# Miniprotein binders against Uncharacterized protein YPL067C: the designs that were tried, part 23

Target 1, 184 residues: Uncharacterized protein YPL067C, of Saccharomyces cerevisiae (q02754)
Amino acid sequence: GWKWEQIKEIIESGELARLKRSRQMTDKYHEHKKRTAGLDMNQYVLQKLGWSLDEPQLENAAAKAFSSSTLYAVRANDFPYNFEPGVVHLVLWSKVALPVHSPDKAVREAARARMNAFLQAQPLLRPLLSSGHVAWFVNYPELQSVARIFHAHVLLFFPRERYSAEQVKTTVDDILSHGFEPLA
Short names: E, the ipSAE of ESMFold2; O, the ipSAE of OpenDDE; V2, 0.75 times the mean of E and O plus 0.25 times the DockQ between their complexes.

## First folded at step 11 (miniprotein)

Design u5 (at its last look DockQ between E and O 0.04; V2 from the best seeds 0.00; counts 0 for: pae O 10.6 > 1.5, placed apart)
Fold by OpenDDE base, look of step 11:
Formats: structure tokens, C-alpha cells, sequence
Structure u5 (fold): chain B 184 residues (1-184), chain A 90 residues (1-90)
């Protein structure tokens, strides 16, 4: 599987297409992707939030995303990518879509900043954050299996040298049970 | 028919969003009984989708399309099952 260092490089490069799931998981993901291909997630989210498409939603999105526990959910990825052991693949679902891939630099940076701030604020991630073992990415719309709802892939790396399988499980269970804290 | 496929895709999408909403509600410790009812409804709807895709497969719909939809439906089924289990544990 992909090593943590490679994963980070790929994320930084933006070549997200290189992040491949195992064949079986890829197939499942593609199946899922195909289902969501027809729905404009942005429109749905906007409708649910009562936002107008005409409103400069970008500033509002960056401010509103993760501001309440009702606006996001953390789940384990049922179909993890083919990563090295110790990499935990989480999915962060958000009712507020962050334009992290906006062609507008300011918009994109604001969105990314919000995501980073949110993750950095999480107590449960502190040990991993300090070691650079937290990464995230959002698939491009064309690569997203579930394009209708904004979601970010949050990757946690628990090096086998430092963490036992039991420790990882406990930590992950805690994360999934408690979720992430909102960012005001 | 192309229309049947479109309809099925739309249903799949709708269920997907509903599942996500339920997941969020569960995360926020919503009313378990209310959520249970919603999940049960989702289970039934997913089953219907499973049957529908089988029907479409038998009717000679494009195998790739069928495959894609089957995967999506399978994902839904898995998610619903997960929700069901999660509610039972609460």
C-alpha cells in the first residue's frame, strides 16, 4: 500500500487520482461513485442550508463549516484506500461544502485554512498533529464517488513502531464515538 | 429503459443523503426511536432498490450501468446496516 510519505506527497501535489484503493475497494468505490454522479451536491447542500446560489457563499462556508456539531460527522471509511498498515482512513462529512479546490485562490485558501484549523483544534488528534501524522484531502468533483455531499478524507497515521494495534483501535474508537469538536 | 435507470439513480442519491443525515443525527444523539423508524424505512427502500437493479439486469440493461448501480446500492445497504447496529447499541 501507499506509504505515509507518499500519501502526503500526493496530497500536496494535488495528484489525488494516484491514490488508489485496493481493487476490491476501488470497485466498491466506483460503484458508489457512479450512484452519486448525477447529483449536484453543491446544490443539495445549498438547498438544505437555505443558501442561495447567487450569494457569495464562499466566505460564509469557511465561517460556518464545522461551527456546530450538527454540521459534520466523522466516520470510518468503509472502503479504505490501499494504504500501509497504521494509516486510518476517516471520512469527514460536512453539511457545509468547503471550496477547497476553488479556482479562486482566496476562496480556496480560506476553505483550506478552515479545514486545517478544524483538525488542529481537535484534542484527540493532538498527538498525531505534532508528529505530522494527520493529512486530509478532498477528491475533485470528477473523482468523487459521492459528489452530493461534501466530504473530506482524513488520514491518520499510527506508526507501528509507536502504536500497537490495540492502541490504534482504542484511539479510533474514541474518535468515532466522540467525534470532533466544533470550531466556533 | 433509460428512464428507469435515471429513476433508480435518483433514488440511490436520495437514499445516500438520507443516510448521511441520519448519521449526523445519530452523532448528535438524536431520538433513538425516531431514528430507528427512519432507518427501518431506509432498509426497506434499499431492499427495493436491490430488487429493482436485479430486475433491470434481467431486462438487459447495460452491464456496466448495472454494475455501478449494484455497487452503489451495496454501499447503501452496508451503511444502513451500520446505522441499524449503531442504534441498537444505544
Amino acid sequence: as target 1 above (184 residues)
Amino acid sequence: SPEDIRNLKEKVDQLFYRILELKMKLFKRGDPEALKKEIEKLEEEVKQLEEEIKRLARKGVDPETVWELKLEILWLAIQVRYLTEEIREK
Scores: ipSAE 0.007, ipTM 0.192, lowest interface PAE 10.6, mean pLDDT 76
Fold by ESMFold2, look of step 11:
Structure u5 (fold): chain B 184 residues (1-184), chain A 90 residues (1-90)
Amino acid sequence: as target 1 above (184 residues)
Amino acid sequence: SPEDIRNLKEKVDQLFYRILELKMKLFKRGDPEALKKEIEKLEEEVKQLEEEIKRLARKGVDPETVWELKLEILWLAIQVRYLTEEIREK
């Protein structure tokens, strides 16, 4: 699978289609899709998150994103992409869409800055942030499986040389149970 | 041994597919009592894999392989937790 530095290079270049599931995980994903045939994947995800699409769109999306714990959720990706061992693949779901691919440069930069500020403020990510071991990306719409609900892929790298499996488990369990802290 | 590693990896894969089955049953509002029992059995099987990898580590299986398998088993454990949380919500 992709090495951490390759992942960062691919995100930087914007060639996001290169980040995808392995053949084996793709088979598992397709089997899941067969079992979910005839349902809306957006509704499936909303049910799993306990969300409703009737939430009003927030004005000033970049300024409002992540401002309350009710506006987002962090989950493990059920079908992780093909990354080297130690890359933990999370999904950050948000009721507030961040236009990180906006053609308007100011809008795009503000959205990206908000995402970066949110992740940089997380106490549970501090050691990984210090090492450059946190990355994120939002797939272009044509690459998304669940296009109506904003979500970012958040990748955490735990090098084997620095982390026992137990330390990875502790950190990941804390993130998933506590969630990320809101950004003021 | 290589055979023991292969058997463990096969079990991990089998449990992954079992998790997918239970996720669908929960979505379709299957019988909560029966599903709770299935999830408890799945949780027990994941714990057995955690013990097996510890046994293989003590027998000298390559540390990198042990580390990677523990992370795969962690991913299964996370999915079982999601199933448990989901069934309690219902």
Scores: ipSAE 0.774, ipTM 0.896, lowest interface PAE 0.7, mean pLDDT 87
ESMFold2 (binder alone), look of step 11: mean pLDDT 82; pTM 0.794

Design u6 (at its last look DockQ between E and O 0.84; V2 from the best seeds 0.77)
Fold by ESMFold2, look of step 11:
Structure u6 (fold): chain B 184 residues (1-184), chain A 90 residues (1-90)
Amino acid sequence: as target 1 above (184 residues)
Amino acid sequence: SPEDIRNLKEKVDQLWYRIMELKEKLWKRGDPEALKKEIEKLEEEVKQLEEEIKRLARKGVDPETVWELKLEILWLAIQVRYLTEEIREK
């Protein structure tokens, strides 16, 4: 699968279609989708998160996203992409959509800055942030499986030479149990 | 041995499909009591895989392979935990 440096290059270039599931994981994903046929994937995700789409949308996404723990959730990706071992694939779901691909440069830059500020403020990510081992991307709409709910892929890299499997487990379990801290 | 590693990977893959089946049953409002018992069985099977990986490590399987298999098992364990959380909410 893609090495960490390749992943960063692909994200920086914007060629996000290159980041995808392995053939084997794609088969698992498609079988899951067939077994849930007749149900909307957006509704599936909303039910798992306990969210509703009938909540009012917030203005000024770049100032409001992640401001309360009720506005977002972090979970493991059920169908991870084809990345080298040690890349942990999380999904950050948000009730506030961040227009990180806006054609308006100021809007786009503010949205990206909010995402960066949120992740950079996380105590649980501090060692990985220090090593440049946190990355994120939001797929273009045509690449998304769940298009109606904003979500960012958050990738954490744990190099084998630095982390035992037990250390990876401890960090990931902490993130998933405590969640990320809100950004005021 | 290569056969032992292949067999373990097949067990990991089979449990992955079993987890997906249980996610379906929860979504379709399957019987909570029966599902609870199936989830408990999955928890035990994940523990058995963890013990098998330790056995392979003691028998000299290379550390990189052991590390990777442990991470695969971590993802299975996370999925079982999600199932456990979902059944408690029913």
Scores: ipSAE 0.771, ipTM 0.895, lowest interface PAE 0.7, mean pLDDT 86
Fold by OpenDDE base, look of step 11:
Structure u6 (fold): chain B 184 residues (1-184), chain A 90 residues (1-90)
Amino acid sequence: as target 1 above (184 residues)
Amino acid sequence: SPEDIRNLKEKVDQLWYRIMELKEKLWKRGDPEALKKEIEKLEEEVKQLEEEIKRLARKGVDPETVWELKLEILWLAIQVRYLTEEIREK
C-alpha cells in the first residue's frame, strides 16, 4: 500500500487519481457498484446521514462550513484505499460544500484554510496533528462516487512504533462516536 | 503458523464480501429480520477473529503481522457496526 509520506506527496501534488484502491479492493468496489447499479448512492448516503438535499445552501462556505455539528458528519470509509497499515481513512461529509479546488485562488485558499482550521481545532486529532499524521483531500468530481454531497477524505496515520492496535481502536472509536467539534 | 495467518486473512476477506452483500441487501430493502440475523452472525464472526488474532499473538506470531491484522479486523468491526445501525433505523 501507499506509504504515509507518499500519500502526503500525492495529496500535495494534486495527483489524487493515484490514490486508488487496491486492485483487489477496486475490483470489489466495482463489483459492488455493479450490484448496486441503479441505486442512487447520493440518496443512500443522505439517508445514512439523515440529511436532505433540500436544505438551503449556506452562503459563504468558508465561514459556515463546520460551524455547527448539524452541518457535518464523520464516518469511516466503507472501502479503504490501498494504504499502509496504520492509515485510517475517514470521510468527512459536509452540508456546506467547500470549493477547495476552485480555480479562483482566493476562494480555494479560503476553503482550504477552513478545512485545515477545522481539523486543527479537533482535540481528538491533536496527537496526530503534532506529528504530521493528519492529511486530507477532496476528490475531483470525476473521481467522486457521491458527487452531490461534499465530502473530504481525512486520513490519520498511526505509526506502529507509537500506537498499539488497541490505541488505534480507542482513538478511532472515540472519533466515530463523538465526531468532530464544530468550528465556530 | 503461517497457515493460520493465511486463514485469518482469508476470513477477513470473506467477511468483507459478506459485508458488501449485506449492504446491498439493505439497500434493496431486504427482509430486515433476516438481515438482522445475518448481521448478528457477522458480529459473532468478527469477535471470533478478534479472539483468534489474540490467540495467534500469544503463540508468537510476528507482532507486526498481528498489529496489521488487528487493524483490519477493527475496520471490519466498524463496518459491521454500521450495518447494525442501519438495520435498527429501518
Scores: ipSAE 0.723, ipTM 0.893, lowest interface PAE 0.6, mean pLDDT 87
ESMFold2 (binder alone), look of step 11: mean pLDDT 81; pTM 0.778

Design u7 (at its last look DockQ between E and O 0.77; V2 from the best seeds 0.75)
Fold by ESMFold2, look of step 11:
Structure u7 (fold): chain B 184 residues (1-184), chain A 90 residues (1-90)
Amino acid sequence: as target 1 above (184 residues)
Amino acid sequence: SPEDIRNLKEKIDQLFYRILELKEKLFKRGDPEALKKEIEKLEEEIKQLEEEIKRLARKGVDPETIWELKLEILWLAIQIRYLTEEIREK
């Protein structure tokens, strides 16, 4: 699978199609889809999150995204992409869509700044942020299978020489149990 | 040792598929009591895999391989936790 530095280069270049599941994990994902939701994984995800599509969409996404703990959720990816060991693959789901790929540069930069500010404010991520071991990306719409619900892939890198498996478990469990803190 | 590692990875893969079966049953609103019992069996299987990893470490399997196997088990444990949480919400 991709090494951490390769992952960062792929994200920076925008070649996001290169970030994908292994063949074996892809087979597992397709089997799961067939058995649960068929062609509509959006409904499956909404049910898992306990969310409803009748929630009002907030204006000014760059000011409103992540402002309340009811607007987002962090989860482990059930079907992680093919990354080297020590890369933990999380998904940040949001009721407020951030237009990080907008053709309008000001809109795009504000959306990306909001995402960066949110992650940089997280106490549980601070040691990884200091080491350059946090990355995120949002797939282009043509690459998404859950297109109606905004989500960002958040990748955390735990190098073996710095983290025992127990330390990885402790950090990941803390993130998943406490969630991320809202950004004002 | 290579055969032992291969056998353990196959057991991890088998547990992954059992987790997916339970996710399907839960999504289709299966019986919560039956699902709780299945989850307890998965938790016991995880403990058995952890003991097997300890045995591999005592047999001299390199520390990087042991570390990687433990992270694979972590993924399974996270998925089992999600099953438990989802049952509570139903």
Scores: ipSAE 0.775, ipTM 0.894, lowest interface PAE 0.8, mean pLDDT 88
Fold by OpenDDE base, look of step 11:
Order: C-alpha cells, then structure tokens, then sequence
Structure u7 (fold): chain B 184 residues (1-184), chain A 90 residues (1-90)
C-alpha cells in the first residue's frame, strides 16, 4: 500500500486517481455493489447517515460547513484505499459542500481553509496533527462513488513505532463515537 | 507460520463478506432479531480471531504482522458496530 509520505505527496500533487483501493478491496466493493443492486450508492449512504437530499444548500459554504454537528458525520471508510498499515481511512460527510476544487482560487482557498481549520480544531486529532499525521483530500467528481453527497477522505496515520494497535483502536473508537466538534 | 497468517487473513476476508451480507439483509429490512443473532456470531468469531492473533504472537510471529492483523480486526469490529447501531435504530 501507499506509504504515508507518498500519500501526502500525491495529495499535494492532486493526482488523486492514484489513491485507490487494492484489487482485493475493489472486489469487495464490487461485491457490495452487487448486493445492493438496485440501490443508488447515494441513497445507500444517505440511508446510513440518516440524511436527505431535500435539505437546502447553505449559502457561504466556507463559513457554514461544519458549523453544527448536524451538518457533518465522520465514518470509517467501509472500503479503505490501499494504504500502509496504520493509516486509518475515515470519510467526513458534509451536508455543506466545500468547493475545494473550485477553479476560482479565492473560493478554493477559502474552502480548503475551512477544512483545515475544522480538522485542526479537533481535540481528538491533536496528537496526530502535531506530528503531521493527518491528511485529507476530496476526490474529483469523476472519481467519486457517491457524488451527490460531499465527502472528504480524512486519513490518520498511526506509525507502528508510536502506537500500539490498542492505542489506535482507542483513538479511532473515540473519534467514531464522539465525532468531530463543530467549528463555529 | 506463513500459512497460519494466510489462513487468518482468509478468515478476516470471510468475515468481511459476511458483514457485507448482513448489510444487505439489513438494507432489505430483514428480521432484526435474526440479524442480531448473526452479529453476535460475528462478534464471537472476531474474538476468536483475536485469540488466534495472540496465539500467533506467542508462536513468534513478527510484531509488525501482529500489529497489522490487529488493525484489520479493528476494522471488522468497527463494521460490526455500525451494523449493531443500524439495527438498533430500526
């Protein structure tokens, strides 16, 4: 799998297509799709999240995204990408879409700034943040399996030399149980 | 042994697919009680896998491999928790 440093480089380069599932995981994903045949993946995710698409998009995404705990959800990726062990692949779903890939530089930067600020504000991520072991990316629309719901891939790296599996478990459990704190 | 590790990984994969099956059943609004029972079985099997990992560790499997295996089990546990939560909410 991709090593942490490589992942960061790829994210920085924007070559996000390189970040993908292993063949094995792809097979599992396809199996899942077969099992959920007839169900749109968007609907599937919405069902899981308990969300609806009927909710109006909030204006000023950069200001409103993550401003309330009702506007986002963090989950483990059911089908993680092919990363080295210790990389925890989370998905941050958001009712407010952040235009992190906007062609407008100002818009894009504001969106990215909001994402960064949100992650940096998370107490549960503090140890990882300080060590540079948090990264995130948003797939381009053509790479998204669930295109109708904005989501960012949030990657946490727990180096083996620093974290036992139990420690990883504890941290991940805390994140998944408590979620992230909203950013006003 | 390498074979033991392979076998364990295979079991992990099998559990993964069983989880997928449960997700399908849950999506199709299967019997919650039946699903709960199946989840309980999976939980037990995960515990067995954990014990197997411990056994492997005692047998001298390299710590890195053990660490990786534990993380894979963690993922399974997370998925099962999600199933449990979904069942509870329905």
Amino acid sequence: as target 1 above (184 residues)
Amino acid sequence: SPEDIRNLKEKIDQLFYRILELKEKLFKRGDPEALKKEIEKLEEEIKQLEEEIKRLARKGVDPETIWELKLEILWLAIQIRYLTEEIREK
Scores: ipSAE 0.712, ipTM 0.877, lowest interface PAE 0.6, mean pLDDT 90
ESMFold2 (binder alone), look of step 11: mean pLDDT 84; pTM 0.797

Design u8 (at its last look DockQ between E and O 0.90; V2 from the best seeds 0.76)
Fold by OpenDDE base, look of step 11:
Structure u8 (fold): chain B 184 residues (1-184), chain A 92 residues (1-92)
Amino acid sequence: as target 1 above (184 residues)
Amino acid sequence: SPEDIRNLKEKVDQLWYRIMELKEKLFKRGDPEALKKEIEKLEEEVKQLEEEIKRLARKGVDPETVWELKLEILWLAIQVRYLTEEIRELES
């Protein structure tokens, strides 16, 4: 799988298409798609999140995203990418879409700044942040499996030499149980 | 043994598929009681995997492999928890 440093480089370069699932996981994903044929994946995700599409979109995404715990959710990714062991793949769903790929530089930078600020503010991520073991990306629309619901991929790297499996479990469980703290 | 590791990996994969099937059934609002039983079975099987990997560790399987498998099993456990949560929502 992709090494952590490679992942970071790819994210920085914006060549997100390179971040592919493993062949095995790809097959599993395709199988899943086949099994869920006819199902609205957006509705499926919404059901999982307990969200409704009828909620009004908030203006000023960069200011409103993550401002309340009701506006986002953290979940484990169902289909991990082809990453080296120790890379934990989370999905941050948000009711407020952040235009992190906007052609407008100012808009894009503001969106990215909001994402970064949100992640940096998370106590549960502090140890990983300090070591540069947190990364995130948002797939381009053409690469998104669920296009209607904004989601960012948040990657946490737990190097084997630093973390036991139990430690990883504890951290991940804490994140999934408590979620992230809103950014006012 | 290498065979034990392969078997464990295969079991992990099998459980993954079962989880996906259950997710589908839950989405389609299948029989909650039946689904609950299946989820409980999955929970037990995940626990068995956890014990198995511990056993393998004690038998001298390389720590790296153990570490990786533990993480894979963790992922399964998380997914099963999701199923458990979903079924509770259906029952409420």
Scores: ipSAE 0.695, ipTM 0.886, lowest interface PAE 0.7, mean pLDDT 86
Fold by ESMFold2, look of step 11:
Structure u8 (fold): chain B 184 residues (1-184), chain A 92 residues (1-92)
Amino acid sequence: as target 1 above (184 residues)
Amino acid sequence: SPEDIRNLKEKVDQLWYRIMELKEKLFKRGDPEALKKEIEKLEEEVKQLEEEIKRLARKGVDPETVWELKLEILWLAIQVRYLTEEIRELES
């Protein structure tokens, strides 16, 4: 699968369609979709998160996204993309949509800055941040399987030579059990 | 042995499909008590896989292979934990 440095290059270039599931995982995803046939994946995710789509978009999203722990959730990706071993694929779901692809440059840059500030403030990510082993991207709408709920892919890289599997487990379990800290 | 590793990977793959089946049943509002029992059995099977990989490691299976298998089993265990949490939230 893609190596960590390649992943970062792909994200920087914006060619996000290259970040996708393996054939095997794609088959698993399609079988899951068939078994849930007739059901909207957006509603499936809303049910799992206990959220409602009728919540209004907050004014000034760049200032309000992630401001309360009730506005977002971090989950492991059910169907991870094809990345090298040691890349942990998380999904950050948010009730506040951050317009990171806005054609308005000021709006886009403010949204991206909020995301960066949020992740960089996380104590649980500090060792990975210092080594350049945290990356994120938001797929373009046409690439998304759950298009009505804002979510970012958050990738954490644990090189085998630096982390035992137990150390990976401890960090990931901490993130999934405690969640990320709100950003004021 | 190569057969042992192949068998373990097949069991991991089979449990992935069972996890997806249970997620569907939860979404379709299946019987919570029946689903809880299925999830508990799945949790026990994941623990058995964790013990099997430890056995393979003690037998001298390649360290990189063991590390990768442990990460696959970790991901599987996370998915089972989600099912457990979801059924408990539904019952409360």
Scores: ipSAE 0.722, ipTM 0.871, lowest interface PAE 0.9, mean pLDDT 86
ESMFold2 (binder alone), look of step 11: mean pLDDT 82; pTM 0.787

## First folded at step 12 (miniprotein)

Design v1 (from u1 with I19L; at its last look DockQ between E and O 0.91; V2 from the best seeds 0.75)
Fold by OpenDDE base, look of step 12:
Structure v1 (fold): chain B 184 residues (1-184), chain A 90 residues (1-90)
Amino acid sequence: as target 1 above (184 residues)
Amino acid sequence: SPEDIRNLKEKVDQLFYRLLELKEKLFKRGDPEALKKEIEKLEEEVKQLEEEIKRLARKGVDPETVWELKLEILWLAIQVRYLTEEIREK
C-alpha cells in the first residue's frame, strides 16, 4: 500500500485518482455494490448517519461548517484505500459543504482553512497533529461514490515503532465514540 | 505457522462478507430480531479472532505480522460495532 509520505505528496499534488483501493478491497466493494444494486446509496448513507436531506442549507459555509456537533459526523471508512498498515481511514461527513476545490482562490482557501482549523482544534488528534500524522482530502465529484453528501477523508497514521495495536485501538475507539469537538 | 496466518486472514475476509450481507438485510428492512441474532454471532466470532491472534503471538509469530493482523481485526471489529448500534436503533 501507499506509504504515509507518498500519501501526503499525492494529496498535496492533487492527483487524488492515484489513491485507490487494494484488489482485495475492490472485490469487497464490488460485492457490496452488487448487494446494494438498485438501492439509493445516498439514502443508505443518510440512514446510517440519521440525517435528512430536508435540512436547510446554511449560508457562509466557511463560517458555519463544523460549528455545531449536529452538522458533522466521523465514521470509519467501510472500504479503506490501499494504505500501509497503521493508516486509519476515517470519513468526516458534513451537512455543510465546503468548496475546497473551488476555482475561486479566496473561496477555496477559506474552505481549506476551515477544515484545517477544525482538525487542529481536536484534542483527540493532538499527538498525531504534532508529529504530522494527520492528513485529509476531498475527492473530486467524478471520484465520489456518494456525491450528494459532502465528506472528507481524514487519515491518521500510527507508526508501528510508536504505537501498539492496542494503543491504536484505544485511540480510534475514543475518536469514534466521542467524535470531534465543534468549532465556533 | 504460515498456514495459521493464512487461515486467520481468510476468516477475517469471510466475516467481512457476512457483515456486508447483514448491512444489506438491514437496509432492506429485514427482520430486526433475526439480524440481532446474526450480529451477535458475528461479534462472538470476531472475539474469537482476537483470541486467536493473541495465541499466535504467544507461539512466536513475528511481531510485525501480529501487529498487522491485529489492526485488520480491529477494523472488522469497528465495522461490527457500527452495525450493532445501527440495528439497536431500529
Scores: ipSAE 0.593, ipTM 0.825, lowest interface PAE 1.0, mean pLDDT 88
Fold by ESMFold2, look of step 12:
Structure v1 (fold): chain B 184 residues (1-184), chain A 90 residues (1-90)
Amino acid sequence: as target 1 above (184 residues)
Amino acid sequence: SPEDIRNLKEKVDQLFYRLLELKEKLFKRGDPEALKKEIEKLEEEVKQLEEEIKRLARKGVDPETVWELKLEILWLAIQVRYLTEEIREK
């Protein structure tokens, strides 16, 4: 799978289609889709998050993204992409869409700045942030399986030389159990 | 041994497909009491994999390989925790 520096290069270049599941994980994803055939994938995700099934997603209020813990959720990706060991693949779901791919440069930069500010404010991410071991991306719409619910891929890199498996577990468990802190 | 590593990875794969079956049953609102027992069994099997990795480490399996396997099992354990949380809410 991709090495951490390659992942960052791919994100920077915008060639996001190169970030994908392995063949084996793709088979598992297809089996999941078969088992859930006939179900709305957006509804499936809303039910897993405990969000209202028919409540419209709040869009384009980028200044309000992440302002309350009720507006977002962080979870482990059910079907992680093919990255080197030590890359933990999280998904940040949001009721507020961030237009990080807007053709309007000012809108795009503000959206990306909001995401960066949110992640940079997280106490649980501080050691990884200081090492350059946090990255995120939002797939282009044609690459998304759940297009009606804004979500960002958040990648955390735990180099083997610096982290025991237990240290990785402790950090990830803390993030998943406590969630991220809201950004005022 | 290489054979033991391959067998463990095959078991992780088998438990992942079992996880998919349980995710389907939970989404389709299957019987909560029966599903709770199935999830508890899956949780125990994941713990057995964790113990097997420790056994492999004691027998001199490469430390990098052991670390990687522990992270694969961590992901599986997280998925099982999600099932447990979901059934608790039912």
Scores: ipSAE 0.798, ipTM 0.903, lowest interface PAE 0.6, mean pLDDT 87
ESMFold2 (binder alone), look of step 12: mean pLDDT 81; pTM 0.774

Design v2 (from u1 with K37E E86M; at its last look DockQ between E and O 0.79; V2 from the best seeds 0.64)
Fold by OpenDDE base, look of step 12:
Structure v2 (fold): chain B 184 residues (1-184), chain A 90 residues (1-90)
Amino acid sequence: as target 1 above (184 residues)
Amino acid sequence: SPEDIRNLKEKVDQLFYRILELKEKLFKRGDPEALKEEIEKLEEEVKQLEEEIKRLARKGVDPETVWELKLEILWLAIQVRYLTEMIREK
């Protein structure tokens, strides 16, 4: 799998297509798709999140995204990408779409700044942030399996040298149970 | 033994697919009560895997292998907890 340093480099380069699932995980993913044939994947995700598509979109995405705990959700990725052991693959779903890939530089930078500020403000991520072991990316539309709901991939790296499996479990459980704190 | 490790890996894979099946049933049929028992079985089986990997660790299995397997089992535990929560919310 991809090493942490390689992952960071790929994210920085924007070559997100290189971040792929393993063959084994790809097979599992395809099998899942076959079994869920006929199901709208968007509806599936919405049910998982308890969200509705009828909710109005908020104006000023860079200011409103993550401003309330009702506007986002953190989940584990069902089909994690091919990363080295210790990389935890989370998905941050948001009712407010952030234009992190906007061709307008100002819009793009504001969106990215909001994402970064949100992650930096999380107490549960503090140890990982300090060590540079938090990264995030948003797939391009053509690479997204669920295109209608905005989501960012948030990666946490727990080096084996620093963390036991039990420590990883505790941290991940805390994140998934408590979620992230909103950013006003 | 290498065989024990292989067996454990196979069990992990089996549980993964069972979880997927349960997810599908839950979302297609919408009968959470019918799936409760199956989810409880999965919970128990995950616990068994957790104990098994601990046993293997005590027997001197390579720490790196133990580390990787524990993380895979962690993923299973997370998924099972998710299923449990989904049932409670319905």
Scores: ipSAE 0.514, ipTM 0.791, lowest interface PAE 1.2, mean pLDDT 86
Fold by ESMFold2, look of step 12:
Structure v2 (fold): chain B 184 residues (1-184), chain A 90 residues (1-90)
Amino acid sequence: as target 1 above (184 residues)
Amino acid sequence: SPEDIRNLKEKVDQLFYRILELKEKLFKRGDPEALKEEIEKLEEEVKQLEEEIKRLARKGVDPETVWELKLEILWLAIQVRYLTEMIREK
């Protein structure tokens, strides 16, 4: 699977289609979709998050995203991509869509700055941030299976030489149980 | 041994599919109490895998392999915790 430095290079280059599931995990994903044939994946995700589609669209996404804990949720990816061992694949779901791929440069950069500020402010990510071991990306719309709900892939790297499996478990459990702190 | 590692990976795969099945049942039924016993059995099976990997480590399985398998089992444990939370909050 992709090594951490390769992952960062792919994200920086924008060649996001290269970040994908292994063949084995792709087979599991396709079998899951067959068993849920006719299931609206957007509704499936909304129900699992306990969200309603009737949330107001915020005018200034770059200033409003992540401003309240009710606007986002962090979860483990059910079907992780093919990354080297120690890369933990999380999904950050948001009721406020951040236009990180906007053709308008100012809009795009403000959206990306908001995401970066949010992640940089997280106490639970601080050790990983210090080591350059946090990365994120948002797939282009044509690569998304749940296109109506904004979500970012958040990747955490735990090198084997620095972390026991128990330390990884403790950190990831803390993130998933407490969630991320809102950004004022 | 290679056979023991293969058997453990097969159990991990079996539990992966079981987790997916339970998530689908919870979505379709909306009744978490009906599935409580099944989720508790799944939690126990994940604990058994955690003990098996510890046994293999004591028998000299390569430390990098042990670390990687523990992370695979951690992913299963995370998914079972989500199922437990869904039941508790309903």
Scores: ipSAE 0.666, ipTM 0.840, lowest interface PAE 1.1, mean pLDDT 85
ESMFold2 (binder alone), look of step 12: mean pLDDT 80; pTM 0.778

